# Designs tried in a protein design chat: VH-VL binders against q9h9l3. Part 314

Target 1, 176 residues: q9h9l3
Amino acid sequence: PRKMVAIDCEMVGTGPKGHVSSLARCSIVNYNGDVLYDEYILPPCHIVDYRTRWSGIRKQHMVNATPFKIARGQILKILTGKIVVGHAIHNDFKALQYFHPKSLTRDTSHIPPLNRKADCPENATMSLKHLTKKLLNRDIQVGKSGHSSVEDAQATMELYKLVEVEWEEHLARNPP

## First folded at step 17 (VH-VL)

Design ya30 (framework fv_fezakinumab)
Fold by ESMFold2-Fast, scan of step 17:
Structure ya30 (fold): chain C 176 residues (1-176), chain A 123 residues (1-123), chain B 111 residues (1-111)
Amino acid sequence: as target 1 above (176 residues)
Amino acid sequence: QVQLVQSGAEVKKPGASVKVSCKASGYTFTSYYMHWVRQAPGQGLEWVGWINPQTGFEFYAQKFRGRVTMTRDTSISTAYMELSRLRSDDTAVYYCARSGTYYYDSGPRFDPWGRGTLVTVSS
Amino acid sequence: QAVLTQPPSVSGAPGQRVTISCTGSSSDIGLGYDVHWYQQLPGTAPKLLIYENSNRPSGVPDRFSGSKSGTSASLAITGLQAEDEADYYCQSYDSSLEGWVFGGGTQLTVL
């Protein structure tokens, strides 16, 4: 079958008032949760707001960070031709300024069977933290020091695996 | 009304540069990508490259790297394509066209298109 | 020179059906990227006709339909009318070129 990976990105604020979301970290894990890629990424523009409470990014992480254009090339090489799993994954792809084929994209924030298993409304957009706690009995994004994109990518893959058989069958009958 | 208005026709000599403008209106300029596509007389469509008006990120087709530069001015919602070291085979209508930045926001399809700017390169 | 392959011309009489093919490779259509179609009337800019394989923009009649299978896509036009005489272009994205690609265009002549 086609290989599957999970991705999670962290963004910082650049531009006027820090309103522009710029890629500052990307983590990619394989089906078993092993890390394939995890790099801090240097935006081309001055960082106005590290958004540290959510991103976990601090000024020291930008030392030796991979420049955006280089990191984008490395990341796209890993994603090309693979089924890519993420949570609210459109934010990750927009930060990468990249279109991944819809038929190869899996968004755990928009899988009705997954919400059903969590006793949540089927068409609601539930947080990764909530779904992971409810379905995997695991706390992620704990504390105030920011999120781990590795932890988030691993949790996202595990959540998808709970509905993989059912959802792949659904997609085969109802292609995106 | 979403609209792209391009600058007027240009006549240039080989070796010169040309800069074509595309003024956007009716939508948030920084929420969509801007593409440039050309069409030589009687021939097909050829993608030149794109720019993200929000970030300034540019990407060009291999054929044009080193000769094309895309820029934008967000204060007047205008995108520019400059092609340098012009050759006679650069004679074409140059179109700007808008795409979404992801599938949830009109996706990668090109809509709308500007009416085109004819660039004639002749000795 | 075009990355996607289309027949250079097709023709039909008023009321008939024509189909225009668009053939790609494993790096574009075959990889799962969507196909979009554009109509270009003489002397005008291209206009979006079909997007994401089979969807019609507002104002495009249902005589126009699109489909995709494997590495290829097709545009079908039924009930041909004189005003359909135009050039038709398919478009997709190619991962190896990291860019948008077009077919060579098909000139439709209504007899």
Scores: ipSAE 0.738, ipTM 0.886, lowest interface PAE 1.1, mean pLDDT 92

Design ya31 (framework fv_fezakinumab)
Fold by ESMFold2-Fast, scan of step 17:
Parts: C-alpha cells; structure tokens; sequence
Structure ya31 (fold): chain C 176 residues (1-176), chain A 123 residues (1-123), chain B 111 residues (1-111)
C-alpha cells in the first residue's frame, strides 16, 4: 500500500588516506524503473580518492555537483514514507547519514528467497551484478570505467519484484 | 569504561555565546554520532542536534538553526556545541549523548550520556 | 512542546504494576520508527532503560518491559520498588521534523 522506490548511491573516498566513504552520486527510481532523482553530489570534505573504477565519479562530475546538505534534503523528501529498496542498502543510508525505518527498508542482499531463486546459499551476501545476471539474464556494471547508479537502482527494483509478494507476506507475519 | 566528560557550568549574559565540550573515551570516537540534548529546570528533554565526528556533518533541530554550531576535534576525541545570541529561556542543562550510525538500529538509541553542563543565562 | 505524548505522572505501591504510555503520530512511531525509553533519577543524566521497543541493556532488571503498537508504545514496570521513583521519557525519530523527539516525561511516584 505504500509507494516503493529503489536507491543506489556512489561514494568517493574522503578523510585520512581516503578511508571515509562520502556520497558523490545518488539515483532513485520508481516501481516501474523511471528516474525520480539522479544527481552528482559534492561531499563537504576534500575528495582524496574518486574510486573511479567502482563509482564512475571523476573530477569533472564535481564541478557543478549539488552540495551534500542540499542533496540530502532533496533525497530524504523522496524517501520519506516510502518503502525503499536497495542492495547492501546500509551503505547508502550511512553515506546519506540517514535512518530510514527498518519496517520500510528492503535489502536485496539479505532476502533469502531471492538467493534461493538464484541457486545461491540463502544467507550468503551475493553481489548485485551476480543476482542480476542469474535472475534477469542481464549484464550490469560492464567495463572498468565505473558503475551507473541508475542502472543499479533499476536492476535492484526488478530483483525485488521477483520476490515482492512472498517477502511482503513474510514481513507482515514477522514484523522487523 | 565508555565515558563522555563534559565541561563545567557556565553563567552568561543575554546576547552572549556559550561553548560546551564533551570529551569521549573508551571507544572509537569517529564510529558513532554525537547528539546534544537540553533540559530546562523542571522541564523535559529537548533534542538540539547532532554531528558526525567522522565527516564533520552537522544537523540541527529547526528551532536552533542559525544559533547553534556543532564541531569536533578528532585528535582529542572532543565534540563541541556553541549556542549564540543567548536568551534567558536557554537556561538549561546541556547533555551530550552517543548514538549508532547504522539504519538497522531502527532509530539510534542514546547511550551513554554525559553528566550535563548547566548553562545559566542571567538577567 | 513535547512531540510524543506521555501522562505527566503515574503512581503505584511497592510490588504493584504500572504502565506508562507514549503516543506519537504517523510521522514517527506510526511510520515504523522504534521507541526507546530513558530513566532519569533526580539530579542525574538520563539512562537508557529500553531500546528498540522491547530490548533491555545489560544491568536493567526484567521487571522493565516495553511494547509498541500502531502509533503508541508502552513501558511496563512490575514489582515496583522505591528506587524506581524517577522520571521516564520515551524517544523516537520524526520524519517530518527530521530529528529525534522525546515525550514530555512521566514522573513515577512509589507510594
């Protein structure tokens, strides 16, 4: 009965030796995969490591990026009151420095029926790329120039839809 | 062993600023958020805001925006709250309190708390 | 103005059971955010009593329990003892305020 969205964030390294993960891009899609939000985000701290191989973020993307505090406000307005789907979503929420209600959070890296459909151990943490290939027969995160958070958010929503009915029934019987 | 030690009581005039400190020990300072909560004499608890010691990101309750600033110094594991343009109704005990940073805590609990710093705004 | 509503006071005799309610709205407890409870003895800082609706930290007696339903939460204290005399505060997170919110506090008097 609540609206559902999927989120994927890209992080860059800030702080000492680039060990802190700071939000640098966020993509949000609706249930049908339409883009609701996709912005490059300027961290409040100096970027030490763009982590470009994984993030796809380069210096050029930061030139007109939305400052973190403003982007966070925009993103939270979209997420509030909605069921939010993500893959290893705690990393996205940590980067947003945000607590979404556990009862409205769906993490495709921790849904046993989804792993079962992929012929993977139920309690294993499988990558988004692996699950998408096995269950949707689609290759994402192709190449070494970084990932598309839009593509990842869309894939995440499609994966959740495969188990949505079963998992929502499970959660209704076993509230988090 | 986990402790939050706050600075001593302050007496200020209306219009002045006050800066309260909270020194953390017994845990990794940058792995938890630091919150500030105040309590006027005989009144309830009121959340002021929080800071992420790892990133320096700060967020304040609407009521305090424009008057409060939260900072930290990671080299001495200390968080600070500065409140400016003080009014008599800012008289309160100001507490620092620690919370987790993970969403699966289902809204972070505050534990431990500092002993509080009494700030009196006179006249 | 407290965002969460608690009764200002409750009382009971030693050995009895009391309950303290905490009522929120659709933007906090009703949205699925957990409720935490704090005990404040006179002249001291608040201390975590119950977290995530019903869990007890180490050192908190099992006489204290919490529950949550809809937009409300409840703290139950059984086998009341004199040392339970304190102020009790509920806490949650409110999405419309984008911040942590407290109840107004309940003063427990042990008769």
Amino acid sequence: as target 1 above (176 residues)
Amino acid sequence: QVQLVQSGAEVKKPGASVKVSCKASGYTFTSYYMHWVRQAPGQGLEWVGWINPETGFEFYAQKFRGRVTMTRDTSISTAYMELSRLRSDDTAVYYCARSGTYYYDSGPRFDPWGRGTLVTVSS
Amino acid sequence: QAVLTQPPSVSGAPGQRVTISCTGSSSDIGLGYDVHWYQQLPGTAPKLLIYENSNRPSGVPDRFSGSKSGTSASLAITGLQAEDEADYYCQSYDSSLEGWVFGGGTQLTVL
Scores: ipSAE 0.733, ipTM 0.885, lowest interface PAE 1.2, mean pLDDT 91

Design ya32 (framework fv_fezakinumab)
Fold by ESMFold2-Fast, scan of step 17:
Structure ya32 (fold): chain C 176 residues (1-176), chain A 123 residues (1-123), chain B 111 residues (1-111)
Amino acid sequence: as target 1 above (176 residues)
Amino acid sequence: QVQLVQSGAEVKKPGASVKVSCKASGYTFTSYYMHWVRQAPGQGLEWVGWINPNTGFEFYAQKFRGRVTMTRDTSISTAYMELSRLRSDDTAVYYCARSGTYYYDSGPRFDPWGRGTLVTVSS
Amino acid sequence: QAVLTQPPSVSGAPGQRVTISCTGSSSDIGLGYDVHWYQQLPGTAPKLLIYENSNRPSGVPDRFSGSKSGTSASLAITGLQAEDEADYYCQSYDSSLEGWVFGGGTQLTVL
């Protein structure tokens, strides 16, 4: 069987008016929630907007950050060949400028059984914060000082574990 | 209507450089990746590399690293591929082709393609 | 040398069915990457024929179909017509090469 990891990325604004989303932090955890990777990442372009209220990124985090090209290589080596779990994971893959196989991708924002367990409409896109509170009775992304990508990756893996058996069986019968 | 218009045929001597252009129209240039693919006479398709016009990030097939450079000019929606230290076996039609940035954005397939630019390398 | 393996040629009569195979490895098709197919008419650029294993772009008739299983994919053409005479290329992504890869191409002759 393939190994499984969960990922969460933080982005900052670069380019004209800060409208380009650039990778500024990435956290990857294994099945048990142990951290495999957690680095601040320096975008190749000038940061216009740190988006700190959501990203938790501040200027101080960029001082010794890993350059994007190097970080991307490290991250892709960890993700290649693994089942990758994330929440609204397309944003993370776009920030990495990477295509992960659909058959090895699990997006906890689009798993009907998970929404069903949370008493939410199966076709709704629920936030990570909401699903974590409903199903794990835990508050994440607390306050206005930004999110912890480690905390988000860990919560995402735990959420997936709640439906793993039934969802993997569904995917085996109905490949994406 | 989405179109990719490439520059005209080039004839070069061995050791020279060639720069091929690909002008995009009918879509948001910075929302898609641009790829370069070549085809030697009577041979198959060979992927050269790609560039993200939004970020300028570029990635090349191992075979071409050190000889190829991809750039873009967002003000005129044009991508460029420059190949240096040309050899006779670089003679090929060079195509540009568009891909999405993720599966819901047209995915990793190539559509549309430019009509191709014939580059002939001979003494 | 092409990374994905296709037969160099295939032939059929008008109205007949042909299939073109595309064989990869554990680092591309076998890893779960989708397969796309392109048709190249003589003297023209390739045109997208099938994407993400089995989907047809607008304007491609349903007599063209694709499938994928394990490390291989297949393009089926039913009701062959003279205008189908072309080269056909499969394409995927290879994780070891970190790039897009093509099959060597299959020349279809309609006799």
Scores: ipSAE 0.767, ipTM 0.892, lowest interface PAE 1.1, mean pLDDT 92

Design ya33 (framework fv_fezakinumab)
Fold by ESMFold2-Fast, scan of step 17:
Structure ya33 (fold): chain C 176 residues (1-176), chain A 123 residues (1-123), chain B 111 residues (1-111)
Amino acid sequence: as target 1 above (176 residues)
Amino acid sequence: QVQLVQSGAEVKKPGASVKVSCKASGYTFTSYYMHWVRQAPGQGLEWVGWINPYSGFEFYAQKFRGRVTMTRDTSISTAYMELSRLRSDDTAVYYCARSGTYYYDSGPRFDPWGRGTLVTVSS
Amino acid sequence: QAVLTQPPSVSGAPGQRVTISCTGSSSDIGLGYDVHWYQQLPGTAPKLLIYENSNRPSGVPDRFSGSKSGTSASLAITGLQAEDEADYYCQSYDSSLEGWVFGGGTQLTVL
């Protein structure tokens, strides 16, 4: 079987008015939730807005952060050839400047059976926090210190496991 | 009306360097990747590399690493490809081409293409 | 040599159907990366003809269609016309090379 990992990235604001999302942390966990990668990453562009409330990134995290080009290489070596699970994962891939094959990508914000189990409209984009609370009875992204990308990646993998059998069968019959 | 306008033909001697430009208009320059592709006379297409005009991040095909440099100037929406230590087998038409940055934004397909810049390397 | 394999030439008469194959490996098309097709008329830059396996850009006639299965893709041209005479290139992404790759090109001759 092809190996599966879950990813979650934290972005800071760069560019005009801080509107561009630049990678500042990446966490990757395996199927059992064990951490395979977790590093702070230094963007090549000037950070305008740390977005600390959501990212958990502060200036001190940038002091020993891995430069973007090196971090990207390390991350892509882990992701290549694997099924990658994430939530609104296109944001993570865009921040990595990377195209992962659609057939090996699982986005928990776009899996209709998962929304059905949470009593949400099938085509709605529900937050990771909401789905985790409804389906796993767990609170994540708690407090004002920002999100833990490790916690988010672990929650994302657990959410996917709830629909894995059904969704993999659907994808086998309806390739993307 | 998205357009990519490339610089004119160049004739170089072996060992020289050449810098080709690609001026973009009709879209937000920093929202798309810029690729470089070459085609030797009578031959097929060969991908050289790409640059993110926003971040300046560049990535090159292994064959060209150490000889190619891609840059951009966002103030004039222009991308550049510089190839050094030219050999006769570098004679080709060099194209710039645009791609999206993720699948929901035009994806990895190349559209539009510049008209090409012929670089001739001869003694 | 090109990474993706295409026949060097195909030919057909006006009104006929021709198919151009594009064969990759487990590191590109076989890994699930999409295939795009470009048409290059003599003396011109390539033009996007088909993207993401089977989609047509605005302005491309429905006579052109694409498909993908396993490690291969194909471009089908029905109702062949004289103006279809061109070179056709497939393109994908290769994970081992970490870059975009092209087929060697297929010259279509309309008899």
Scores: ipSAE 0.786, ipTM 0.903, lowest interface PAE 1.1, mean pLDDT 93

Design ya34 (framework fv_fezakinumab)
Fold by ESMFold2-Fast, scan of step 17:
Structure ya34 (fold): chain C 176 residues (1-176), chain A 123 residues (1-123), chain B 111 residues (1-111)
Amino acid sequence: as target 1 above (176 residues)
Amino acid sequence: QVQLVQSGAEVKKPGASVKVSCKASGYTFTSYYMHWVRQAPGQGLEWVGWINPYVGFEFYAQKFRGRVTMTRDTSISTAYMELSRLRSDDTAVYYCARSGTYYYDSGPRFDPWGRGTLVTVSS
Amino acid sequence: QAVLTQPPSVSGAPGQRVTISCTGSSSDIGLGYDVHWYQQLPGTAPKLLIYENSNRPSGVPDRFSGSKSGTSASLAITGLQAEDEADYYCQSYDSSLEGWVFGGGTQLTVL
């Protein structure tokens, strides 16, 4: 069986008007929620907007941050050959400039059974905060100082575990 | 509409460097990756590397690291591949080709391709 | 050296079916990466023929089809025509090499 990990990334704004999302932190946890990786990452482009209210990232976090190229190598080494779980995970993979195999990717924002358990429309894109509160009775992303990518990755793994058996069976019958 | 136009053929001596250009038109240059692929006479396709024109991040096949440099100029939607310390076995047609940045954006397939630039390395 | 293995040549008569195999390993096709196919007519650049295992770009006739299973993929050409005479290349991504890889190419001759 393949190992499974969950990932969550924080992005800052780069480029004109800070409209481009660039990787600035990445957290990866294993199946049991233990942290395998958690680093601040220095984008290759000038940071225009830290988006601190959501990212939790401030200028001081960039002082000793791992340069993007080095961090990308470390992260990809952890993800390669594993089933990777995330929420709206395409944003994380785009920020990493990486194509993970579709057959090894699990996106908790696009799993119809998970929405069904939360009494939400099956094809709607629900936030991680909403699904976690409804299904795990836990509040995440609390306060105004930004999100914890570790907390988000842990919640994402726990959400996936609720539908793992059903969804893996579905994917075996309906490969992506 | 979508088109990649490459620079003309080059003849170089061993030890020289060559810089090939690829001018994009008909799409947003910074929204796609640009790849470089070569083909020696009568041989198959060999991937050289890619560049993200938006952020300028570049990644090269291990065989070419230390000899190849990929750059771009967003003001003229042009990508460049420079190969240094040329050897006779670098004689090949060099192609640029576009890919998406994720599966939702045309994915990792190469489309379109430039027409190729023949680089001949001989004494 | 090519990373993906293709037969160097295949041949058929007009109207026949030919198949071209593409064999990878556990680090590329076997890991779940998609396979794409390119057609290269003599003296021209490669052209995308099949993408993401089995999809056709606009303008590619349905007599071209692709499939993938395990560590291998195949391109099938039915109703073979003289204009199909070309080199065909498969392509995937290899995690160990951290890059895009091609098959060695298959020359199709229409007899």
Scores: ipSAE 0.791, ipTM 0.903, lowest interface PAE 1.0, mean pLDDT 92

Design ya35 (framework fv_fezakinumab)
Fold by ESMFold2-Fast, scan of step 17:
Structure ya35 (fold): chain C 176 residues (1-176), chain A 123 residues (1-123), chain B 111 residues (1-111)
Amino acid sequence: as target 1 above (176 residues)
Amino acid sequence: QVQLVQSGAEVKKPGASVKVSCKASGYTFTSYYMHWVRQAPGQGLEWVGWINPYAGFEFYAQKFRGRVTMTRDTSISTAYMELSRLRSDDTAVYYCARSGTYYYDSGPRFDPWGRGTLVTVSS
Amino acid sequence: QAVLTQPPSVSGAPGQRVTISCTGSSSDIGLGYDVHWYQQLPGTAPKLLIYENSNRPSGVPDRFSGSKSGTSASLAITGLQAEDEADYYCQSYDSSLEGWVFGGGTQLTVL
């Protein structure tokens, strides 16, 4: 039994036409949903598109944001050796420029039993908002002011707990 | 065809600096990480560090911090590794090698590799 | 000193099977990081042979295979051929060093 955490990151658009996703906020919660980390992060490249509708990031949040290199070091210290839960978590790891071990990674967007419980096709990629509404009867990511990465990380952990026993047994029999 | 073409052999005196280049072609230069690995004569492979060519973010192995600098020029798809305060034990073939940025895009494996640049440090 | 441990040499006759071990620790292979293998022919750059424990790139024959268990990985070469004579390196990522690490290399001699 390793410790387990959940992560959710917010990205802004950098590069040509804002097509590159760069880390601008990261939230990490423990198994019980307590916040271990929640910081705004300053990308090393010029922000072209804040993507505020989804990210909740505005120019004001960048004023005292932690520089990327420093934030990355802090975040990796928390993630190292732990089972890390996320939703479409490859996007978070790419933004962190980090390779977490596949055997310690749990992606709630790719857990067939979780989709089954939500009456969704097992191989479909369902949004965090949809799964949370169907399985936890809770609305997240409401409004047009952007998402809360803390709220998203907490919901992600709770979703994983619904299938934890079944999925960990599956992974023990079928190592990634 | 994906290729990494490195600069030619260098002979340097102790205390000098050397800058090795690695020109990429056949892929989007900024979509992959570039690594530097060295190999002293008759010895094994030693990872030096990597750079994200898009962001310019770089990370170096502890042994080389303070002496190595990795840069890139996106206009010519070229990565550089500069090693300063050279010692005789820095004599090695220096390779550049490409990796993906996540498991879905070639992952952390190194492929392809440049043919290497021999750097000889002698008095 | 290399972070991952390999035997310095192995040998076999044509047609035989050889196995090259790669032993790490709880901070790399034991933590679940994948192992990759590289073949280096004399005077050439390393070439990717096996990636993510057991996958072969296009052009690598199926007589090369990889496996991983616990803190160790293994490269198996069956039907050994003269052209297999080379140095073989394992590679992983180490969380405590926050970087890529290599084994010390194994020189394969085809008798």
Scores: ipSAE 0.760, ipTM 0.899, lowest interface PAE 1.2, mean pLDDT 92

Design ya36 (framework fv_fezakinumab)
Fold by ESMFold2-Fast, scan of step 17:
Structure ya36 (fold): chain C 176 residues (1-176), chain A 123 residues (1-123), chain B 111 residues (1-111)
Amino acid sequence: as target 1 above (176 residues)
Amino acid sequence: QVQLVQSGAEVKKPGASVKVSCKASGYTFTSYYMHWVRQAPGQGLEWVGWINPYQGFEFYAQKFRGRVTMTRDTSISTAYMELSRLRSDDTAVYYCARSGTYYYDSGPRFDPWGRGTLVTVSS
Amino acid sequence: QAVLTQPPSVSGAPGQRVTISCTGSSSDIGLGYDVHWYQQLPGTAPKLLIYENSNRPSGVPDRFSGSKSGTSASLAITGLQAEDEADYYCQSYDSSLEGWVFGGGTQLTVL
């Protein structure tokens, strides 16, 4: 079988009025939740808005951050050929400017059985924080210092593991 | 109507540079990638590279690295491809083509395509 | 050199069915990347014919269909018409090259 990893990225605002989302941190964990990658990443464009309340990123983190093109190469080497789990994962792939095969992608914001277990409508997009609290009885993204992409990636993997058997069987029967 | 309009044919000598333009209309220029694909006379399609007009990120096929540069001007919704140190085997029709950039699937489709710009390299 | 393998030519009579194959490797089609198909009429730019393995853009008749299995994809054309005479190219994404790759093209002749 293919190995599985979970990813979560943090973005900062670049471009006019800080409206462009640019990658500034990426965390990748393995199936057991061990960290495979966790680096601050320097966007190629000037940072206008750190979005610190959400991203947890501050000016100090950029001083020794890995340049975007180098970080992207390292991250893609880890993701290639693996099943990649994420929450609203299209935002992470967009920030990475990367195309991962649809058949190897698992988005915990769009898995009907997962919403069903959380007593949520199957077609709704629920936040990672809500699903983690409801299904794992764990509070993530607490406090005012921003989110931890490591914590988010770990929670995402644990959420996927709750429906893995059922969902993989569904995908084998109904290939994307 | 979504449309890509390319600059006219070019005749260059070996060693020169050529810069081809592709003007987009009918959509938000920065929401899609712009690709460049070439086709030598009687030959198949060959992908040259892409540019993300939003960030200015560019990526080139290995064969063209060091000779090709892709740029854009968002104020006039125009993408450019410049190829330097031209050789006779660079003679080809150069197409620009639009693709989606970000979604769960494994890659964007190319639609629409420009009509192509013939670049002839001869002494 | 083309990364994806297509037969250089295929032929059929009006009303018949033809199939054009596209063979990749473990780094592109075999890795799960989608296959797209383009039709190129003589003297024109390529036109999107099939995207994401089996979907048709508006205006493409259902005589054209696509499929994908393992490391290969196929374009099927039923009810062949004279105007189908063209070059057909498959396309995918290759992870090792980090780029788009095309087949060598297949010339369809309607006899």
Scores: ipSAE 0.646, ipTM 0.858, lowest interface PAE 1.4, mean pLDDT 90

Design ya37 (framework fv_fezakinumab)
Fold by ESMFold2-Fast, scan of step 17:
Structure ya37 (fold): chain C 176 residues (1-176), chain A 123 residues (1-123), chain B 111 residues (1-111)
Amino acid sequence: as target 1 above (176 residues)
Amino acid sequence: QVQLVQSGAEVKKPGASVKVSCKASGYTFTSYYMHWVRQAPGQGLEWVGWINPYEGFEFYAQKFRGRVTMTRDTSISTAYMELSRLRSDDTAVYYCARSGTYYYDSGPRFDPWGRGTLVTVSS
Amino acid sequence: QAVLTQPPSVSGAPGQRVTISCTGSSSDIGLGYDVHWYQQLPGTAPKLLIYENSNRPSGVPDRFSGSKSGTSASLAITGLQAEDEADYYCQSYDSSLEGWVFGGGTQLTVL
């Protein structure tokens, strides 16, 4: 009965040489893939590198973007108390400066049965693009104009649903 | 091999400021968060705040906001905690402690801890 | 006051078992955040004893074990030895405070 959502964030480079990953967009979808949240977010620090090829973020997206402090509050209200699904999700939590309980976190980059279904080594970290192509026969992150965090969140939820029953049973027997 | 070495004991008057240092060695300084925890004589542990040495972002417990500043110098792998407008009830041993980030590398548990710096505030 | 509740003291004889409880709320342990335990010998800094509810760092004897259920956690020490005499603190993360919280500490006396 605990609600489940999937999240994907886009980050831009801030700080010296653009080494810091700062939140610039966040998308959250529900169990059925419906969008609950999708906003461009203005980092509190100067953007050095938009990382546009991957993030899809451009200067124009920042003009009316939600300030980080406000966006963070909105996002945490959606995530608190829910099972949160993501791919390499620690990067999203770090960008949000948020500590979500490990027992309520599902990281599709670290679910051995999911890799097994994709004929990949169980302990390898496979990309979202690769798993989605192998298991859903769907191409995501196509082209050079950046990723869609909505598309990525939706794909992540669909991937988790393929192993949900067996993985939840595993976690019940082997609590994290 | 991993060590946190703290600065020596300080004696301050009420109203003064104190700056405690914590020098890290044996690991990549910017890959872990640094926490500060204090312990008044005969009392329990109280979390003060943390700093992310890579980005320089810091978070403080509500009780200390406005009086505490946490900084770092990555060139010498050293974290600092400065507490201003000292009161007698700020007398405590101040510890630095390392933590991981968001559960997947090492989690937010505190390991190792520095040996502590006694700060005495007296008139 | 401490955010997490521990008994102020426990005692046992050498070779016996003691347990130390740690009670939180719906914003910390009850929300699913992990519990860590620290041992503080007199005059020393705290040392990590148990992390993520039940895991032991290298060098911690298996006489020490941890568990978590609902809003509470427990530290069990079996085969008590004189050198176990120390203060023990539980720790978790509290979502409403957005910070780490400690129990008030439990002083273990080995008779």
Scores: ipSAE 0.714, ipTM 0.869, lowest interface PAE 0.9, mean pLDDT 91

